# Designs tried in a protein design chat: VHH binders against p53848r504to814. Part 2

Target 1, 311 residues: p53848r504to814
Amino acid sequence: TYIMAIFNATPDSFSDGGEHFADIESQLNDIIKLCKDALYLHESVIIDVGGCSTRPNSIQASEEEEIRRSIPLIKAIRESTELPQDKVILSIDTYRSNVAKEAIKVGVDIINDISGGLFDSNMFAVIAENPEICYILSHTRGDISTMNRLAHYENFALGDSIQQEFVHNTDIQQLDDLKDKTVLIRNVGQEIGERYIKAIDNGVKRWQILIDPGLGFAKTWKQNLQIIRHIPILKNYSFTMNSNNSQVYVNLRNMPVLLGPSRKKFIGHITKDVDAKQRDFATGAVVASCIGFGSDMVRVHDVKNCSKSIK

## First folded at step 6 (VHH)

Design p01
Fold by ESMFold2 at other seeds, look of step 7:
Structure p01 (fold): chain B 311 residues (1-311), chain A 121 residues (1-121)
Amino acid sequence: as target 1 above (311 residues)
Amino acid sequence: EVQLVESGGGLVQPGGSLRLSCAASGFTFDDYAMYWVRQAPGKGLEWVSEISGSGGSTKYPDSVKGRFTISRDNAKNTLYLQMNSLRPEDTAVYYCAKPEYSSGEYIFDYRGQGTLVTVSS
């Protein structure tokens, strides 16, 4: 299981933005230290840089400000002589295709898009034009301001267009027997699959795509727990649907899965911790559970403590 | 080790003024934006002011705008808060805070002892 370390250039708790925080030398030095510590324990490290908050109800930086916060940092990391560049994988956390374009120019490896292409219709074209780029297709509903009001899930997210469902190692009759317990993960899988087909239709290759069910995005705290427990269902899920007057087969089996449980609000409900900083210890236990249920990559804030849980 | 030491608090009458100081050590002071936060008795933390690393930009919530002025002296590694026109509702323990990267995010270290400001007749 791979570790993706979060680096948020805009701390939300005490800042109205990173405009006057954009101290590239301090940020680079912090990242160099993080990478060296991680590479002492691991063969590689993934750094996920964010210049715009994607927390529900957060104030969104402009595209130009997001570029100013994130692109020079990515460039500085790639140009550093203090880092073993073949062991440092860079991701940018953005839903904006123009930010993704700029990040690709300066050497990013991964575009981490929490919207799964919903917020910017040009994103898939950018990914398709760059076949070496990995794209994380994440599930949410609505937008940053509305998503938490859209956490009602029911069967067949695509309505009557869904013709048949399958879970490997079980048949559809067993899905019917479990319908009350699997409504959420099946709906998430169907919605991810619809967006996956849109990506493929726009020229994105299957081997570029990693899926993320989007913990904390359009989900209640109990729903986050259900998703973690039901990752094996998602990893074995497939279905057929009608699209553009033809039948389409969507197979999520063997798609790599990312989970990002770190410091999410639902950990505070489990542990009764109110501070995000206090949640770091509890996050390690949740990360171990994500790995145990089959997550291929975990996105975390505290790499050192989470690495101990993984190894 | 990062160290933040607040001083300058005290008892003052409504309408009075105080100047708080925060002595910083254990990090390159001018690389970081700095903050003042406060905690009234029995209440949560409230953000009070922000200043950029260079000192060129400042921000304030409406509750203190026009009355409080944050400043810094990068040669002395010292952060200041000039508080004018003080009101009883400004009574709190005041802390300075440093952002730092921890677990993939900027977070704020405010674990100095703080300095108590009491505004009362």
Scores: ipSAE 0.000, ipTM 0.165, lowest interface PAE 14.8, mean pLDDT 75
Fold by ESMFold2, look of step 7:
Structure p01 (fold): chain B 311 residues (1-311), chain A 121 residues (1-121)
Amino acid sequence: as target 1 above (311 residues)
Amino acid sequence: EVQLVESGGGLVQPGGSLRLSCAASGFTFDDYAMYWVRQAPGKGLEWVSEISGSGGSTKYPDSVKGRFTISRDNAKNTLYLQMNSLRPEDTAVYYCAKPEYSSGEYIFDYRGQGTLVTVSS
């Protein structure tokens, strides 16, 4: 299982409300240390650089500001002689196609798009033009300001074509007993599949895509727990849909899955105590559960402590 | 172990000047940008200045620009803040700070005990 380390390029620890850009030299030195620590325990490390907040209800930096915050850092990491470049994989956390273009020019490997192309319709074209680039297609609903108001998920009607395809990919006796318990993961799978088909129609290849059910995006805290428990269902999910007055079969089997449970507010709901050490322990237990249920990649804030939990 | 020791604070009349110092140890000083931050009574931390690792780039908020000057002596591992034209609203505990990447965030968790600056008639 691959570990993806979050790196927020925009420090926000000051109370004056002004925008403050971190020094590139200091950031690079800390990334070098992070990579060396991770590579002591792992064969490779993925660094996910973010220059714009995508937290629910947050205020987003402009595209120009996002580029200024993130692109020079990515370039500096790729140009560093202190890092084993064959073991350091770079990801950029962006939903903007022009930011993705700039990141590709300076050597990023992965575009991590929490919107799954929903926020920028040109994103799929950018990915299609660059077949070497991996794209993380994440589930959301609405936009950053509205997504957590859209957490109602409807049940599937009995006897429709989606029900028949679902039966063929799972144990029918288990599915019949658990129908109401799997409403969420089936909706997420269908919505990911719909975005996946749009990506394919725009020329993105299946081998470029990892899927992410989007913990904390348009989900309640109880729903996040359901998703983690039901990753095996997602990894074996298939259905049919109408596309341009024809039927299309969508099969998510064998697609790699990313989960990002770290520091999500639902961990605070699970732990009644918000003490930092207890939160770190709870995060490690959730990360281990994600791996146990079949996540292929885990996105974390604390690489060192989470690496101990993974082993 | 990272250590930051501030000094040079005191009581000053409005319009006066003070020079703060910060002795740094336990890390490669030249590798890091350094910061001055302040905390007025009952308020959160406020950014006051930044200087690059080499000393070639400095930044200030509008509230202190033109009055405060950050500098560093990398041979002595020492950070300075020259504070001129002091005003009562500059009254605060002043800390030097080292940035640190911790738990997925770029934070300023390394601070000394601070040095109190009081600007009062």
Scores: ipSAE 0.000, ipTM 0.373, lowest interface PAE 11.0, mean pLDDT 76

## First folded at step 7 (VHH)

Design q06
Fold by ESMFold2, look of step 9:
Structure q06 (fold): chain B 311 residues (1-311), chain A 121 residues (1-121)
Amino acid sequence: as target 1 above (311 residues)
Amino acid sequence: EVQLVESGGGLVQPGGSLRLSCAASGFTFDDYAMYWVRQAPGKGLEWVSEISGSGGSTKYPDSVKGRFTISRDNAKNTLYLQMNSLRPEDTAVYYCAKPEYSEGYYIFDYRGQGTLVTVSS
């Protein structure tokens, strides 16, 4: 299981009064320490750089501000002689295609898009033009300001367009007990599958894609727990759907899965803690659960404490 | 334990001025960039200013640039917004906001109750 370490290019890093290069040097020193913590127990580390908040209802930095916060840092990381470049994989957390383009120019390896292409219709074209780039296709509904109101999964959003569903290559109709218990994860799988087909139709290759069921994006705290428990279902899910006068088969089996449980609000329900920093203490236990249910990559804030749980 | 208390709102004629204050407690104030955001009747939240933790950098959207000035007094844990040349479209509830550092600046978790500014004839 790979560790993806979150690094936010926050206003405090850019707002502490100094020259732009001085701010970058401080951030780079933090990255070096983060890498040392991860590489103590792991052979490689993924650094996920973000210049814009993706939390529900958060204020969104402009595209220009996101570029200013993130692209110079990515370039500095790739040019550093103090980092073992063969062990450091670099990701950018963005839903904007123009930010992704700029990040690719300066040497990013992964585009981590929480919207799965929903927020920017040009994203898939950017990924398709760059076949060496890995793309994380994440599930959400609506947009940053509306997703909190879209967590109703009792009915299937894709409805009658879905013809057959399979779990472990077995038709779900043969599995009555499983059918009622898995409505949520199958709903998520279908919506991911729809976005996946749109990515393929735009020229993105299957080997470029990792999927993320999107913990905390259009989901309640109880739904987040169900998703973690049901990762084995998602990893073995396939279905047929009607599209453009033909049937399309979507197979999510063996696709790599990322989960990002770290510092999500639902951890506060489990621990009765609302303080985001205190959620770090509880996150290690949740990370171990994510790995136990089959996550291929786990996205964390507290690399030192979580790294031991992953190993 | 984070508390943000806004004050200084009121009724003002177009072209007038107001100065908003925000008293902050429950965190190390000068470690954080601070924001003013506003919510006009029936609209979503709109940011109107950002200031760095030290106070050395300020930012504004085009809608208020040149009319609004954000400042802070770190010794008093207080954030200010000087609003000049006010227009009816500036009518809103104004909030000061603290960014969240765990996953960026998800400021809806850490904002005060707001202070109403009404700009009308």
Scores: ipSAE 0.000, ipTM 0.151, lowest interface PAE 18.5, mean pLDDT 78
Fold by ESMFold2 at other seeds, look of step 9:
Structure q06 (fold): chain B 311 residues (1-311), chain A 121 residues (1-121)
Amino acid sequence: as target 1 above (311 residues)
Amino acid sequence: EVQLVESGGGLVQPGGSLRLSCAASGFTFDDYAMYWVRQAPGKGLEWVSEISGSGGSTKYPDSVKGRFTISRDNAKNTLYLQMNSLRPEDTAVYYCAKPEYSEGYYIFDYRGQGTLVTVSS
């Protein structure tokens, strides 16, 4: 299981006030420490840099501001002689295709898009033009301001588009026996699949794509728990659907899966504790559950503590 | 549910003063350090003051030190920011915030709707 370490270059996070974001050298030193802590226990580490908050209902930085916050930092990380560049993988957390373009120019490896192409119709073209770039296709509904209102998942959410569904090689019983219990993860899988088809149709290669069911994006806290428990279903899910009066087969088997449970609001609900510091300790237990249910990559804030939980 | 309601913003001349208020509910107010943060048009969020849960310690960035004073009334669950010697660069939407801590970073998941402060001739 791979560790994706969150590094926020946004005003929604700071160390001792705003001075942290005004000093690239200080940010780079923090990243060097994060990398060393992670590499003590792992052969590689993924650093996920964010210049714009993607938390539900957060205030969104302008595209220009997102670039100003994130691109110089990515460039500095890639140019550093203090980092083992063959062991450090860089990701940028952005839903904007122009930000992704700029990040690719300065050496990013991964575009982490919480919208799965939903927020920017040009994103897939950017990814397709860069076949060496990995793309995390994440599930949400609506936009940052509306997604929490879109957490109602119905049977047959995609209507008559879905012709057949399959869940392969899992401890979960046949789909008919679990139909009402699995509505959420099946709808998430179908919506990911629709966006996956759009990505493929735009020239993105299957091997570029990781999937992320989007914990905390258009989901209630109880739904987040269902997603974690039902990762085996998602990892073994396939279906056929109508597209332009033809059947299209979508197969999510063997797609790498990312989960990002760390410091999400729902951890406070399951521990019934509103203190963020105590949520950090509870995050380790949730991360272990994500791995136990089959997550291939976990996105975390506390790399050192969570790395030990993984071992 | 955590609720934070800011008020007291408005239009003011350079060199003028304003006092902002924030009514807090839905959590044990005096258990938490509280913050004022601001967002200028098209800019990111900037921290402008911090006060401990007891009110015994305050902290300010250099940009506002000596001009702004944070205070709190724990009996009324209310946070205040006295802003003196205002400058055009202080123009922003001001939020009170209940931050959550992370590894060397603060996350402002809980903030109000904000109150606009405009400093202009």
Scores: ipSAE 0.000, ipTM 0.150, lowest interface PAE 18.3, mean pLDDT 75

## First folded at step 9 (VHH)

Design r01
Fold by ESMFold2, look of step 9:
Structure r01 (fold): chain B 311 residues (1-311), chain A 121 residues (1-121)
Amino acid sequence: as target 1 above (311 residues)
Amino acid sequence: EVQLVESGGGLVQPGGSLRLSCAASGFTFDDYAMYWVRQAPGKGLEWVSEISGSGGSTKYPDSVKGRFTISRDNAKNTLYLQMNSLRPEDTAVYYCAKPETREGYYIFDYRGQGTLVTVSS
């Protein structure tokens, strides 16, 4: 299981602003410490750099500001002689194809796109041009301002193609009377599969793609729990649909899955009756559950405490 | 042109057996994994079995595992489904399917007309 550490390149507060190079040096030192802590327990570490907030309803930095915040930092990480470059994997958290292009030029390994290509139609072309780049295809609905109003998932009577579904999941068959309880994960799987088809048709290779069901994006905290428990269903999910006068079969089996359970709103709901000292333990338990249900990669804020919970 | 012709369906009592056949033509049969799928009245398509091009790997959902056996004869371009211990819920039209693979997804343009299996007392 890989650990992906969140690094927010967006400043929380800049009362005097400071020199841009001073911010980069401080950020790089923080990243070096984070990497050394992670590599104490793991063979490798993934650092996910974000220069623009992806929280629902957040104010979006301009493309130019996102580049200014994130690209020099990625370059500094790749140029550092204090890091074992063969053990440090870099990801950029962006939904903008031009930001992805710039990140690739300076040595990023992964494009982490919370929109699954919905927010920028040129993203798949960028990924396809760079076959060595890993792309995280994440589920959301709508846009940053509307996504959390779209958390209502209908029963599985969606369109003409839903009668032609293949489901590779032993748990579903053992729980035949619970089929209505899997509506959420099946909708997520189908919507991911539809974006997956678009990625493939634009030249992205299957082996470039990692699936993320998008905890907290168009989901309530209870829905996040359902998704975590139903990762085995997602990892065995397939379906058929009509496309261009053909029936198309989509198979998500054996695709790597990322979960990001560390979002503050979600953790806050789970830990509301637990004091601050116990919240780190509860967060670690959620991460361990993600791994136990089959997540191949876990995106976390606190690498040291979550690493101890993992192993 | 790809052609798939299913046969061997019929009426059988619960607990009985049937063997379905699918004659394939118009493509290099042993280069492709092949599938059996079924459609019960008023239901969508359900995957029933998969066999690799060589025949060395087979897969089944729990609903049929241990009762159904997929096989192929690459010399005769023929796919088979042996169905044992049949149950009323196995009643469906059964299709063999040739996928067209595109990077982990399949197009089901090439399937036969199907063969009806009815399991009833």
Scores: ipSAE 0.000, ipTM 0.270, lowest interface PAE 12.3, mean pLDDT 76
Fold by ESMFold2 at other seeds, look of step 10:
Structure r01 (fold): chain B 311 residues (1-311), chain A 121 residues (1-121)
Amino acid sequence: as target 1 above (311 residues)
Amino acid sequence: EVQLVESGGGLVQPGGSLRLSCAASGFTFDDYAMYWVRQAPGKGLEWVSEISGSGGSTKYPDSVKGRFTISRDNAKNTLYLQMNSLRPEDTAVYYCAKPETREGYYIFDYRGQGTLVTVSS
């Protein structure tokens, strides 16, 4: 299982160029320490750099601002002689195709797009032009300002285009008996599959794609727990859907899966009224559960403590 | 030029059986997984079976599992569907399909009129 460490880039100094340079050096030092801590326990580490908040209802930095916050840092990381470059994998957390283009120029390996291409129709073309780039296709609904209002997943609302669904080789042997309890993960799988079709049609290769059910994006905290428990369903999921006079069969089986359980609000609900050590333990237990249910990658804030929890 | 010709449909009472055939030409038949799909009046297409190119692997949705059996004769370029214990909800036009393969998804092609199966008392 891979660990993806979250790093939120700090804003540039707009009044002092010396402070801008010092910010990059400070951030790079923090990343070097983060990498050394992670590489103590793992053969490689993934650093996910974000220059624009993707939290629901957050105010969005401009594209130019996102570039200024993130691209020089990625370049500095790749140019560092203090990092084993063959063991450090860089990801950028962006939904903007132009930011992705700039990150690729300076040596990023992964584009982590919480929108699954929904927010920028040019994203898939960028990924397709760069076959060495890994793309994380994440589930959400609506946009940053509307997604919290779209967390309603009912049996009735599986969509008119979806005709049949299948779960292969899973511990859940009686899907029909459990349909009310699995409506959420099945909806997520179907909507991911629709985005997957669009990615493939734009030239993205299946081997470039990891899927992410999008914990905290158009989901309540209770729904996040359901998703974690039902990762085996997602990893073995396929379905058919109508497309004009044709039926399309989409196979998500064996797609690598990322889970990001470190969302602030989600953790707050399960760790309410506990001290800092119990909060750290609860976070580690959630990460261990993600791995136990079959997540191939987990995205966390505290790599050191979470890595110890899974060893 | 790909050609698929379905036959064997007809009127049958509930609980009855039918065997559908599909004659295939214009492509290397045993290179492709083959499918049966159906379309009830006013409904979308429904996948009802899949068989691998060699015939060694078959798949069915729960709605027909245990009642329908897909098979193929690669020497005759022919696909079959044995339908047993038929129910009124099995009423549909049945098509065999050669997939247009993409990475991790398929478009079900169907050709000609298909063959009508009507299950009614």
Scores: ipSAE 0.012, ipTM 0.393, lowest interface PAE 8.6, mean pLDDT 78

## First folded at step 10 (VHH)

Design s02
Fold by ESMFold2, look of step 10:
Structure s02 (fold): chain B 311 residues (1-311), chain A 121 residues (1-121)
Amino acid sequence: as target 1 above (311 residues)
Amino acid sequence: EVQLVESGGGLVQPGGSLRLSCAASGFTFSGSAMYWVRQAPGKGLEWVSEISGSGGSTYYPDSVKGRFTISRDNAKNTLYLQMNSLRPEDTAVYYCAKVETREGYYIFDYRGQGTLVTVSS
């Protein structure tokens, strides 16, 4: 399982509140320490740099500010002689295609897009033009300001266009034990599948894509727990849908999966902690559960403590 | 308007044989690779054969190789599947298809209602 270490270059980040918001030299030193902590226990580490908050209802930095915060840092990381470059994988947390394009120019490896292409219609074209780049296709609904009001999954958003669904190549209608209990993860899978089709149709390759069900994005705390428990369903999901004058079969089976439970509000609800920094210990227990249910990559704030919990 | 009409299904005992037919219209049949796919009860779609537009190349998965034979008559716009040595696991609805394959998804372009094959003693 890969560790994706969060590095927030923004004061509005989920849990960093400006502690890493400093000049490039200070940020690079923090990155070096982060890498040391991770590489003590792991063969490689992924550093996920964010210059714009994606927390629900957060105020969004301008594109120019996001570039100013993130691109020079990524360049500095890639140019550093103090980092084992063969063991450090760089990701940028952005939903803006122009930010992704700039990050690719300076040596990023992964574009982590929480919107799954919803917020910027040119994102897939940028990824397709760069076949060496990994793209994390994440699930949300609406936008940053509206997503928390769209967490109603009792009915399928794609409705009657969905004709059949399968888990491990078995029709869900023959799995009565699971049908009513898995509506949420199947909803998420169908919406990811629709966005996956758009990515492929725009020239993105399947080998570029890692999927993320989007913990905390258009989900309640209880729904986050259901998603974690149902990762095996998502990893084995396929379905058919009507599209124009044809039927489309979409196969998400064995796609790599990212989960990012770290410092999300639902952990505080479970532990009755509201301090995001104190959530790091509880996050370790949740991360272990994510790995146990089959997550291929986990996104964490406190790499040292979370790495101990998964080793 | 593309039409594909499957026929020839039915009930057969294990070890038996059936020949399926597919009448095609509304497109240039001889220029298109054609497929037989099947869907067993409660299962997803499974590819079972492919034939080139000319009929010169045929392909089969291991599950049916040696037992099934795809053929076509381009003069009659008809696709065939000869199924021999049938097994209970061959029970499915069989469709002929003009299929566009992508990475991780397929587009079925105007499939028919299919023809049911039941292999049971």
Scores: ipSAE 0.056, ipTM 0.462, lowest interface PAE 5.0, mean pLDDT 81
Fold by ESMFold2 at other seeds, look of step 11:
Structure s02 (fold): chain B 311 residues (1-311), chain A 121 residues (1-121)
Amino acid sequence: as target 1 above (311 residues)
Amino acid sequence: EVQLVESGGGLVQPGGSLRLSCAASGFTFSGSAMYWVRQAPGKGLEWVSEISGSGGSTYYPDSVKGRFTISRDNAKNTLYLQMNSLRPEDTAVYYCAKVETREGYYIFDYRGQGTLVTVSS
């Protein structure tokens, strides 16, 4: 399982916005320390740089500001002689195609798009033009301001367009018995599949894509728990749907899956009335559960502390 | 109008044989690669054979290789699947297909009603 470490390139106070070179040097030193800590425990480390908040209802930085915050930092990381570059994988957390394009120019490896292409219609074209780039296709509904209201999931997300559903290595009767209990993960799989078809149609290759069911995006905290427990269903999910006198077959099996369980709101609901040491342990237990249910990559805020909590 | 009509399914004992047919009309059959796919209950679609437009190239997955044979008669616009040494796990609805393959998924451009094959004693 890969560890993706979150690095927030957004200043939280006025003093954090000092001169570009001084801020970049300080951020680079933090990243070097983070990478060394992670590489003590893991073969590789993925650093996910974010220059714009993607939390529900958050204020969105302008595209120019997002570029200014994130692109020089990515460039500095790639130019550093203090990092084993073959073990450091860089991701940018952006839903904007122009930001992705600039990040690719300076050496990013992964575009982490929480919208799955919904927020920027040019994103898939940028990914398709760069076949060496990995793309995280994440599930959400609506936009940053509306997604909290879209957490109702029906038996068939795409209506009559879905003809058949399959979960590999399970009896048909077992699937029917679980149908009402698995509405959420099946709907997420169908909606990911729809975005996946659009990515492929725009020239993105299947081997570029990693899928993310989008914990906390158009999901309640209870739904996050269901998704974590049902990752094996998503990893073995396939379906068919109608198109004219044709039928399209989409198979999500063998696609890598990312989970981001370290959302502050989600962790807060799970760990109510728990002191700091108990909260750290609970956070580590949630991450371990994601790995145990089959997540191929987990996105976390505190790589070292989560590992200590588990050990 | 493009039509694909499958036939020849039925109940057969393990170890038995069955021959499926697919009558094609409404397109240039000899110019199209053709497929047989099957769908067992609760499972995804499984490609079980492919044949080139001329009939010169055929392909099979390991699950049916050596037991199934795809063929075509371009004069009769008919696709065939000879199934020998049938096993209970071959029980499925079988479809013939003219497909467009995109990297990462299939477009099954035309699907008939299918024909049910049941292998049991």
Scores: ipSAE 0.029, ipTM 0.414, lowest interface PAE 5.7, mean pLDDT 79

